# VHH binders against q9gzu0: the designs that were tried, part 25

Target 1, 229 residues: q9gzu0
Amino acid sequence: MGDPNSRKKQALNRLRAQLRKKKESLADQFDFKMYIAFVFKEKKKKSALFEVSEVIPVMTNNYEENILKGVRDSSYSLESSLELLQKDVVQLHAPRYQSMRRDVIGCTQEMDFILWPRNDIEKIVCLLFSRWKESDEPFRPVQAKFEFHHGDYEKQFLHVLSRKDKTGIVVNNPNQSVFLFIDRQHLQTPKNKATIFKLCSICLYLPQEQLTHWAVGTIEDHLRPYMPE
Key: E = the ipSAE of ESMFold2; O = the ipSAE of OpenDDE; V2 = 0.75 times the mean of E and O plus 0.25 times the DockQ between their complexes.

## First folded at step 18 (VHH; framework vhh_nb_b201)

Design n1 (at its last look DockQ between E and O 0.56; V2 from the best seeds 0.55)
Fold by ESMFold2, look of step 18:
Structure n1 (fold): chain B 229 residues (1-229), chain A 125 residues (1-125)
Amino acid sequence: as target 1 above (229 residues)
Amino acid sequence: QVQLQESGGGLVQAGGSLRLSCAASGFTFSSYAMAWYRQAPGKEREFVATISSGGSTYYADSVKGRFTISRDNAKNTVYLQMNSLKPEDTAVYYCAAEYVFTYGDRTYTYLTDSWGQGTQVTVSS
């Protein structure tokens, strides 16, 4: 029958069969680029802009477990994940990134960015771009917003300030699209011994269906507000 | 949806004891760490204690030795036994579910934004 829901269901089933045969997720069919901007409260201060060196996609399944179960079990069965392609969440991990500023060098140094107790950051903005693998097309911006405002992560840090267990902390923004992986570390100076919260990595969560929905513009267009001069 | 309901609060004299309970539903309780936080008037919420899915415990320094966290996975309930109570322990106490996992060579705790309604503990002099 020519019912549009039936044709969509049949198309999804064929895609699921193809991915199952290949042992691949839908997210594996894309190339990604990601940038991270730390936007400062001081209006005239340019953002600290970083390029992610490798974006690692992982498929998750919210209906069987909460959003974070997939992070722990990144090898969760591909076949089960494909049953819910339209509602499933894909995780995009950014474990390594480099500063785009000329006067900053060293990939490892840039990954140890301190978020607290500093008070000069307004928000963290992640810019995500994708394209089909083996395409000659340029990367296009994914139609989604990835922002984490200072107030939202600070209140979570304050909740655990007296907590001295050695585990790192993961916090999410209110719409659950940005997850910050945080290490609590001791910052030692001759005058101070203080607890600090340092960013180790970022993970973006987006619906599976978003992978094929792009906004208008180039990488250069969308980076321009954050580019240093 | 996640549901957390605290109980067992009340008014107690300094040096006294209380036992808080938190009944949990809407998630796989045995897979999560459970934690207690408290919020005194005019202050931010602060960590009190956590217990892992495997039963390992950790406490804030201010309550260590006086408070004991425990869990009963068959009843989906976490407890906080509070002994030798002080006026500074006066607060609303909240339970929370926390997910502990390993990513790379580090262990992380995911702080959910799901909280119970809280239970008031008041310690008088």
Scores: ipSAE 0.590, ipTM 0.816, lowest interface PAE 1.0, mean pLDDT 77
Fold by OpenDDE, look of step 18:
Structure n1 (fold): chain B 229 residues (1-229), chain A 125 residues (1-125)
Amino acid sequence: as target 1 above (229 residues)
Amino acid sequence: QVQLQESGGGLVQAGGSLRLSCAASGFTFSSYAMAWYRQAPGKEREFVATISSGGSTYYADSVKGRFTISRDNAKNTVYLQMNSLKPEDTAVYYCAAEYVFTYGDRTYTYLTDSWGQGTQVTVSS
């Protein structure tokens, strides 16, 4: 009998196969929570922590037709969709997020976070938690690292800085696990021209096999490093 | 696999003209916007021009009025006509495919990470 990890993997594969036959997604069997932390370069500065209002999983293996339709309807990137179709990956969409700061009036509202031209951010960290649907169990941290460093997204911003089109942009981290949907605003003042990049939404890419890979600890344990003391 | 191949670069005197071409394959060309970027020595890659699938064009301020981007969908090719070239235009020019799509209530552009080898443009003073 294979090692416990091998057995688990086999069980998961069997489940996945069964779900596939039923045209169900493994990701659909989970509830997700997601948090976004903006970590600042200054160590004394507390991270800005946001909670995602709703996490929307999109599975390419089960929803191939829908994904392709989305591409046809220009709802999704063809490139991203093809990659997902080729890879057993789930997309976790975070269309909206809100500040967890309750002490500030108005922080409960959904907001776009300015990413540029500010230079005080070190990285964006996304924390993903999941549990089986209809389970009374607490959410568990997904054992995956979702980070996007300032230097990596700034580089991409600079490439499009001179663009005057009104479209947003999508940028991704080097390992293609975090996709940022960015709104560009061009500000014209009598004295100067400025471009602002605002974060509108986030999409995480997770291999399906990692859906059941949980780390230890509670949501609070994992948020603690990003929470104000 | 997305493939892009740039051509048409060379040495030209200031005030001269060049026409760059980019041959594309491995994707539905007509569904993508096509863009030109350039990278000068010691500088970051910068946007030059883009043409949407519908034929709308946008230019960097530095090249506006001098450069013209066009496309031939039948040939899967995008072009960059460069007139009134300046020494500052010296760079390696790259072609890129960009996918424009609607997500929610906003339109987004996703720049593919597929780049060609580029074509060298050198403008002498």
Scores: ipSAE 0.500, ipTM 0.770, lowest interface PAE 0.8, mean pLDDT 84
ESMFold2 (binder alone), look of step 18: mean pLDDT 81; pTM 0.800

Design n2 (at its last look DockQ between E and O 0.43; V2 from the best seeds 0.00; counts 0 for: grease 24.4 > 24.2, SAP .674 > .668)
Fold by ESMFold2, look of step 18:
Structure n2 (fold): chain B 229 residues (1-229), chain A 124 residues (1-124)
Amino acid sequence: as target 1 above (229 residues)
Amino acid sequence: QVQLQESGGGLVQAGGSLRLSCAASGFTFSSYAMAWYRQAPGKEREFVATISSGGSTYYADSVKGRFTISRDNAKNTVYLQMNSLKPEDTAVYYCAAEYVFTYGDRTYTYLDSWGQGTQVTVSS
């Protein structure tokens, strides 16, 4: 036989050949679970934790024809980000998410979450889990880090404060693994003007090869730091 | 490789004019929206103007009526004509490439690439 890494690599190569014959992506062979945690700066506050209702995988490279449908629905495909990443990338879209708690301040709706103006959030953490479809194996955490610190998205919001057109904005973290889709709302009263930035959805960028590289632990192990007592 | 290179900055008296240029390469220029942003010392970078791939324009309130953005797709170049300049317009001006797309029922802008900037100084 060979070493375990060599056997896994050979099995993966056989699967890739099969998928090319069927015009399917590797990502289509997995189930996903994703959670979003808003981590607060204040030590006494537990994170606001959300479960993503449906994780929608899309391949952005022009390789597996099945994966282009989501990209083809957008005018510009986020193509500029891909020019820096010349790899098979899966986009994992989280268009809808729901609170796992009802008592968390600043979360009143499934899709909307106010990110600015506020100063109580330290970072956004996405927790991604996968398993092979049609397996009764438990979900395992994907070995990748999905964090977006407050300072990194705030500076991007500040660039567009004076921009009052109707478009939303998309911002990414420094390592280009988390993309936030943001709605801008301009509130006016006789006494005040304010702009509010609300989170609409999240997209994670992941190299396709990472789908079979899992960290240790269960969903419960990885959620525990963010759960209420 | 995406490259954005600004030029045309300098020192002018209040009331004067300048035209900035931004030469672009390494991508399909005609498919991008192009924008200008500026940053004064000690302030955050702020939006100035954008022009869509189809030629539609949008301006910040502070420059509307004084600045004109335009593009030449044959030369892969975007321009900013700045008239009636004020000392408040003093800043480093940055060219940016923007992806504008629809996701669900909303339109989004992704600010992908920046130039290195060109200094504009308006004396009183």
Scores: ipSAE 0.620, ipTM 0.837, lowest interface PAE 1.1, mean pLDDT 79
Fold by OpenDDE, look of step 18:
Structure n2 (fold): chain B 229 residues (1-229), chain A 124 residues (1-124)
Amino acid sequence: as target 1 above (229 residues)
Amino acid sequence: QVQLQESGGGLVQAGGSLRLSCAASGFTFSSYAMAWYRQAPGKEREFVATISSGGSTYYADSVKGRFTISRDNAKNTVYLQMNSLKPEDTAVYYCAAEYVFTYGDRTYTYLDSWGQGTQVTVSS
């Protein structure tokens, strides 16, 4: 009887092979939930917590044509997409997010979060949860770390600060696991010009093998550090 | 593999001119916007100019009227003509490939790659 881990790996490989034949994504076999926490530098200040309304998985290896079409039509970076196609990685798109503060009127709507100019944010944390489709089991935390530190995205903002064109920008963390879609707004005041950067959407990159790697605990357990006491 | 190679940098007197070139390979050049950035000693890298795949240009205010960005798709090359150079223009100049795409109802620019840079020194 092979090592349980070996058996699991073999089962997963079989599933992958089957899905590949059917041109289906392994990621399509899961339901996903995602939360976004903006962690502040001030320790006494609780994080701003947001829920993603819908997580859209795109498995690059199984949906090559879709990815390429996406690149053509509504796309991500061509080179990055090509690179991902060569890797066993799934993209998890979070097009919109809304505040989890349900007690505040107006917070139920989707919003863009201002990332700059502000220096009170330490990092962005994305929490990903999943379960098998058609399962009655609760969502489990995906064993992956998705963080984007202020210094890392600010540096990229500063590179384009002098650009006054109307295009948004995409920035990524150093390990290329978190991609932020940013809207740039230029404000003209009587005294000066100001630029603000707003977060519009997020895309997470996850190795396919990690799709079945879950940590322990509930959604609530993992959100607790970012929730008000 | 994406490759960007800058050339044309050097020492020039204030008021002088330089023309930088960036030879690109390893990607569909015509589908990308190309941009120039620069980094002065002790400063952050800053935007200089960009040219879209369609040939539309945009410049930083600091270089507007003095610098001209252009591209030759047949040669997979982007250029930066720098006139009326100032000591403040002293920096390492980097070529960048930027992919511009639509996502939802918005257009985004993603910086795919950088060159190694070329040194430009303007003496007073």
Scores: ipSAE 0.545, ipTM 0.812, lowest interface PAE 0.7, mean pLDDT 84
ESMFold2 (binder alone), look of step 18: mean pLDDT 82; pTM 0.798
ESMFold2, look of step 20: ipSAE 0.529; ipTM 0.799
ESMFold2 (binder alone), look of step 20: mean pLDDT 82; pTM 0.799
OpenDDE, look of step 20: ipSAE 0.488; ipTM 0.799

Design n3 (at its last look DockQ between E and O 0.01; V2 from the best seeds 0.00; counts 0 for: pae O 13.1 > 2, SAP .685 > .668, placed apart)
Fold by OpenDDE, look of step 18:
Structure n3 (fold): chain B 229 residues (1-229), chain A 123 residues (1-123)
Amino acid sequence: as target 1 above (229 residues)
Amino acid sequence: QVQLQESGGGLVQAGGSLRLSCAASGFTFSSYAMAWYRQAPGKEREFVATISSGGSTYYADSVKGRFTISRDNAKNTVYLQMNSLKPEDTAVYYCAAEYVFTYGDRTYTYLYWGQGTQVTVSS
């Protein structure tokens, strides 16, 4: 049996091969919409709501390298990754998101969101909607919960903070349904140097069988708790 | 939960006056800018007036000099005094609370809306 490094390399190769096999999915039959809500700890403060520009199902694994890098950098376990790939799970990637400004029609700005060192966020909530392709029906909410609590991703940030060679990192919630792609940046402030973790993109993991499981209500109904109209 | 309730709308003759009120609840009223919008039949919703938490006001050109926005923080209420009304002012008038947050060097605004009150100005 090869040395531990050889074994790790072989495992990564297997992971890569499995990712490549996941090119075709039931997800290809759907259109998706996604919203991201940053829920604040302060109850009086309304959530910051963002719309994903485009949801990308895994037809072509454009994020393979990021996933593998995350494993290599020990941002998440290889075992967990393998387990996910062995399951009939679809990946839904959200590479860009923009703030929903209601004061200016059509003016949404793409932005990255700083997650650390700020501590005013309680959790990140992703709302996923879908419909059959070529359907004139409205988007329906996918019956799945996507939440990432502050305490859970902060622990991972603090762990990575001690490693100087890591710039882009991937963190995931405990149930492995939400993956955050994070960029670490160093900023010079008037007082000192600061490290920040900025959210670059999100990937949702959903069992393929749940793609046809919809909750009741409209997009507006499900966004209302975060931004009532 | 943010709640906004408009009142004071109705039918008025051209040249007449109305005073709209908006009662707010579910948030720290004094910390938020408040605004009025209106939507005429077949038209898009348009800005009418805004008042900051500090009391600064801004008006659309179409209503400047005729309308006055004010607020009473003790009553959690914003008002719109409408004078010299014209048939063109006929619309559903909406009260809005402006939620503003800052991210980096950028400022973002969300609007919470009331249900609206009908204003009809007859010729």
Scores: ipSAE 0.000, ipTM 0.231, lowest interface PAE 13.1, mean pLDDT 80
Fold by ESMFold2, look of step 18:
Structure n3 (fold): chain B 229 residues (1-229), chain A 123 residues (1-123)
Amino acid sequence: as target 1 above (229 residues)
Amino acid sequence: QVQLQESGGGLVQAGGSLRLSCAASGFTFSSYAMAWYRQAPGKEREFVATISSGGSTYYADSVKGRFTISRDNAKNTVYLQMNSLKPEDTAVYYCAAEYVFTYGDRTYTYLYWGQGTQVTVSS
């Protein structure tokens, strides 16, 4: 038998070739669970932890067909981004979540979390778990880091304050693994008009091959640092 | 991955000139509007100039007539020619790429940032 890592790479390459022939995404072969933790700067505070109710995987494995059909110069979706498609990545969209507080009746809702103006958040952490479809094995944590530190997104928000348009923005962390979809809202108060930036969706990007690389531990093991009181 | 890398910054005397360059990779450069922004110490980042994918330009009032933005789609590069520099132009200059798209029936903008290059204008 050959080297275990070499055999695994060969098996993955064969699966990838088969999926391209069938025009299917590798992500279609997996089940996903995702959690989002908003980690506070104050060490005594437990994170605001949410379970994503619907993880929507997207990967365009028909790259040529998308490029040749119906592409507008100024109107691209993330699914149709030519540069991201070339990197053979999987997009995992998370538009809805529910609170994991013990004393709150869980209610699935559109993601709606104010990120600015506030200064009590240290970072956003996404915890991604996967398994092969139709497997009876437990979900395992994907071996990838999904963190977006406050300083990295705030400086991008502060820049947007100088813009006049009302469009939302999409910002990413330095390693381009977490994309935040941000609504820009203007609130009128009796004293002032204020600008608020709200998180409306998260998209995780990971290389296709990372879908089969898992870290050790269970969901519970990885959630415990963020579990609320 | 998207990368924007500025170059051409440095120290120059008032009245002098500099040319900034921003090399882009990881996206379809010709489809993006490109811009320059700057941030002086203790101040918010401010708009300097933009050039659309079609080549149309727009400038902040403070730099009109002194700065020129241009692009070379064959080299995936945007330039900022800065003439008649003043001490007030001292800042870190950032290249930015902007792409407008629709997701979930809403309009969003990708706004990618470069690493920044320091421009210092001595009196």
Scores: ipSAE 0.063, ipTM 0.480, lowest interface PAE 6.4, mean pLDDT 76
ESMFold2 (binder alone), look of step 18: mean pLDDT 88; pTM 0.863

Design n4 (at its last look DockQ between E and O 0.58; V2 from the best seeds 0.00; counts 0 for: pae O 2.3 > 2)
Fold by ESMFold2, look of step 18:
Structure n4 (fold): chain B 229 residues (1-229), chain A 125 residues (1-125)
Amino acid sequence: as target 1 above (229 residues)
Amino acid sequence: QVQLQESGGGLVQAGGSLRLSCAASGFTFSSYAMAWYRQAPGKEREFVATISSGGSTYYADSVKGRFTISRDNAKNTVYLQMNSLKPEDTAVYYCAAEYVFTYGDRTYTYLRDSWGQGTQVTVSS
């Protein structure tokens, strides 16, 4: 009988070696559930809560990832991006979601949530749950913090207000665990025009071994602070 | 270790010209889009111009026709030629590295969070 922490680490290392032989990532061995909460500044206002319809994992040690698919077309290597990608890290993409509000029956549709100009959001919180594929076990919360505070993304939006090119913008929270994919829209009225920053997609970025570091509690327990009533 | 060093700022009369330079190191310069931003006292940092790794350029409306961005990949340097300068152009100018990629059917720019000390441009009447 050995130390349970050392046995778990040895088992994870053995699995990783086998996955490298098969050219598979650890993330490919999991099922995911993800929820997105837009937390409002008003103390009494419940969050706008959404369930991601499909969580799409992308291997971080693969130079041809979906988020970086265009790097091949540049004819250059991106050293700082490659350094980050070759760390044992996974990208979890959330392009589609449905409202968890009881009077909106679940329709999957494109993300189109407006983040700016508005001043009522405190932060975006992503809640990630995982389990081994084909397991009878319930989903468990991944022990990681995925928060993006309003002040952190607003300052980045302000930098590009005068920028009218057609490219979208990607911004990250300070610890680089949440990436927001943003479309800039320009609205016109008879009196003025305004720029709107609309959320198109979210990507979570974390070490692959975090997928087996679970916090205590059920999905219900962790959603309760954000659940609409 | 990304490092950006801006230079070429100074005091100039309205209508004059300046050429800013930004020397870059710690990354593969030719693979990144490069951009200039500026920050006037009491204002937020704002976009000025960008040049892609392939040489395509885009400018803020306030500087279009007066400023020209260019790059020299052999010297790991991006430039901003500033002509017909106005007092409103007074600011600290910063260069930045930007990563451009495709996600789904759309092109995105990720602004890498790396800033130098900047270079002061002051335009007097």
Scores: ipSAE 0.532, ipTM 0.779, lowest interface PAE 1.2, mean pLDDT 78
Fold by OpenDDE, look of step 18:
Structure n4 (fold): chain B 229 residues (1-229), chain A 125 residues (1-125)
Amino acid sequence: as target 1 above (229 residues)
Amino acid sequence: QVQLQESGGGLVQAGGSLRLSCAASGFTFSSYAMAWYRQAPGKEREFVATISSGGSTYYADSVKGRFTISRDNAKNTVYLQMNSLKPEDTAVYYCAAEYVFTYGDRTYTYLRDSWGQGTQVTVSS
């Protein structure tokens, strides 16, 4: 009989297989919380911490209707969409987020975050927490690293800086764990032309096998490094 | 594995023409938008043109009216016809596959950062 870890893995795989047959995802068995921290280069500057309003796990089945609609409207290719969605990873969508600052008026409002042109951000950090649905247990930190460094997304921004089409852009970190949905705005002033890249939403990619891999500590423990003193 | 191979570059006089080709493999070509980028010495890589899976085209202002992007799905190839070339067009030209999709009420282009080796275009005055 395999080691306890092997047994757990096998059990999980069986569950996944069963869920697949039912057109369900393992991710659907969890509740998620997500936080976004914008870490600044200046050490004295406190990170901007945001809470995701709702984390939406997306598997191929959940996105199918939207994809089909898009295809019907000739907005995009179904095949390309399926290729992206058929990866053995769970997509955790964060469509909107709000500031955790309570001392600022309007912090309860969902907002976008300007990523460019600015050079003060070192990296974006996403913290993911989960628990089994219908569990009375506290949320546990998912043992995965979700970071996107400024240099990595800026590089991609610069590639599309000259584009003036109306499409947003999606950029990802090198390990393809963090996807940023970006709105591009071209501003024309009498003096100059400026392009702004705004973060609209985030999608995290997590291997399904890691859904049950939790680190130790509470949400507060993991947020502490990013919280104001 | 996504593979892109650019060709057709060379030396041309100002006012001349070139046709670039990019052969693609390792993905469903017809499902992706294809784009051309270029990078001049000492400059950042810049967008040139894109053609959607459906054949819609978009051009940078700097090349609009002079360049034409097209694709042959049967050959898994995207082309860039460059006319009325200028010295400012001198650059290494790169082909890229782009995934376009709708999310919510917006259309997004996913940049896969898949590039070929590029092809050198030199326009002499």
Scores: ipSAE 0.059, ipTM 0.509, lowest interface PAE 2.3, mean pLDDT 81
ESMFold2 (binder alone), look of step 18: mean pLDDT 81; pTM 0.799

Design n5 (at its last look DockQ between E and O 0.01; V2 from the best seeds 0.00; counts 0 for: pae O 10.7 > 2, placed apart)
Fold by ESMFold2, look of step 18:
Structure n5 (fold): chain B 229 residues (1-229), chain A 125 residues (1-125)
Amino acid sequence: as target 1 above (229 residues)
Amino acid sequence: QVQLQESGGGLVQAGGSLRLSCAASGFTFSSYAMAWYRQAPGKEREFVATISSGGSTYYADSVKGRFTISRDNAKNTVYLQMNSLKPEDTAVYYCAAEYVFTYGDRTYTWLTDSWGQGTQVTVSS
C-alpha cells in the first residue's frame, strides 16, 4: 500500500525528464482556460468578469530566447540547480479577453481597460483551469491564488506618475504570481492634464508543478461568486 | 536576493553638489536598467532618473540639466551626480532595479518593486 502523493511525484519527475530530453515543457502538455474578475469594493456590486480567448504559455527552460526570462533572473541565479529543476516555472499570458456581458446592445464586449485613476476596484482575481491535452476530461481549477489588490498596484503607479518615457509598465503582486502589462496615457487638455493607467494584458507566473494540483469543483462552481445575479 | 544599498546623502547648502551611490548585488547588474526615485515626507515617491543597460539615460523634467545618472558595471554601482541643488530636492533618495524588455511590438519596463533603504538628502536654504 503506497503513498499516492509520492507515486504521483515520481511519475511527474519521470515525465519532466522525458520532456526535457525532447526540449518541451510540462505546460505544453496542458490545455488552459482563464478568467479575469475585477472585484469591486461595494459589497452589492457584482464583479466585472472576462474570459481569456487564448492562454499563451511562455517557458523559461526553452533553449530559444524567452521574452520574459529576465523577470525572474535574480531568483533563478540564486537558487540551486536541484531546486530550480523541481520548480520549473511557466508564464501564462492573457493578451486578449472579452467581457461576459455580450447581451448589452451598444456596449463593447472588451474588458474595462482603465485601472487608475479610479477607486472602485478592490482587487483583480484570475481563475486558471487546466487539463491534459487530448483528454476528454473537464477543465479543473488549478489550486493557486492569483490576486492583485488595488493598493498594491496603485502604489507602483504613483511612483511613475511624473515619468514620461515611452515604455509601457509591468507591475507584479507581492507574491509575484500576477503581472499586469500597463499602458500609461497622458491626456492633455487646456483645462486639465491627467495620466491614466490602462491594462493591456495579464501574465500569470507559477511553478509548472502546480498545473497538476487541482481543487474540487467545476468552472461554473468557481465562477459563481463573480457572476452577475 | 536583490540587494540595493544607497549612500552619499547628507546636508548641503542650496547651489551645492552631492554624489549618490547605489551598490547592487544578487542579480546580473549589467542586464538591468537602474533608476533613482525620491520621496519627501507626506508626498508620493517620484521618478528622478533612469539609465538603461546600454547606458541611455532619461530624466524627470525637474532635474534635467542638474542631475547626471551613470553606472559602473565592473563595480555593480549606479550613481547620481546632483548639482545646483535646491531646497525642493530635499528627500530620501532610493535606487531601484528595473527590467526593460520587448513583448510583441511594445517595450515595457518591469517595476520590480525592489528598493534600497534610501539615503537622506537635505538642502538648506
Scores: ipSAE 0.692, ipTM 0.872, lowest interface PAE 0.8, mean pLDDT 79
Fold by OpenDDE, look of step 18:
Structure n5 (fold): chain B 229 residues (1-229), chain A 125 residues (1-125)
Amino acid sequence: as target 1 above (229 residues)
Amino acid sequence: QVQLQESGGGLVQAGGSLRLSCAASGFTFSSYAMAWYRQAPGKEREFVATISSGGSTYYADSVKGRFTISRDNAKNTVYLQMNSLKPEDTAVYYCAAEYVFTYGDRTYTWLTDSWGQGTQVTVSS
């Protein structure tokens, strides 16, 4: 009789196999919460923390055409895309997010975040929490690291600057776990033209096998380093 | 720790004047735009005025010509001179530090970084 942990793992694998046959995602069995922290280079400066309005899980195979289109448009590499398509991963889409500032009554407005041109951001951190659907249990932190460093997305921005007329771009971190959907905007002043990159949405990539890998602690515990004072 | 402390609020008659102050600490004051907001009872917080690190100012239409925002970087303080006050100006006034960028002659605010606790301004008829 295998170790209880082994039995759970086997049960999960069976469930995954069944869901795969039905073209369903294991992620559909979970509720998700996601937070986005913009960590600044200045250590004394508190991070800007945002809450995702809704997390939408999607299987990567459902977006194969879109992924390939992105490759054709040179938004990301073919090699990386193929790897993603071959993996049993779920996409966790964060189309909208709002500031976690509690001191502002009514500041529940969804806002976009300017990523460039600015040099004060060190990295973007996404915190993912989940629980089984129909469970009264609290959300648990998913044991996965979602970080996107400034240097990594800036390089991609600079590359895009040289290219003509793409208003929407997608950039990803080196380990392909965080995808940023960016709106390129041109600002015209009487004296100058400027380009800005605005974050519109985020998508996290998570192997389905990691959906049940939880870290210890509460949402509050994990948000504490990023919470506004 | 970032701190913003408003002062100067109080009760004043219509047509009167008040000067609000916001003392800032815990961050590089000169690198931030400073702004004033206000919130009346039952209403949403609204923008009043902002001043860039370089001294450029912008005002809400409702206060233009009556209010003046200024700053003293040496004192890490932003001010709001309020003249010709009206009952409609009654609100809690909040000081904010903001991230801004400028292109040409235009200033853009992209993030409100910090808020004060607010100071009550009451204008009687």
Scores: ipSAE 0.006, ipTM 0.236, lowest interface PAE 10.7, mean pLDDT 79
ESMFold2 (binder alone), look of step 18: mean pLDDT 81; pTM 0.796

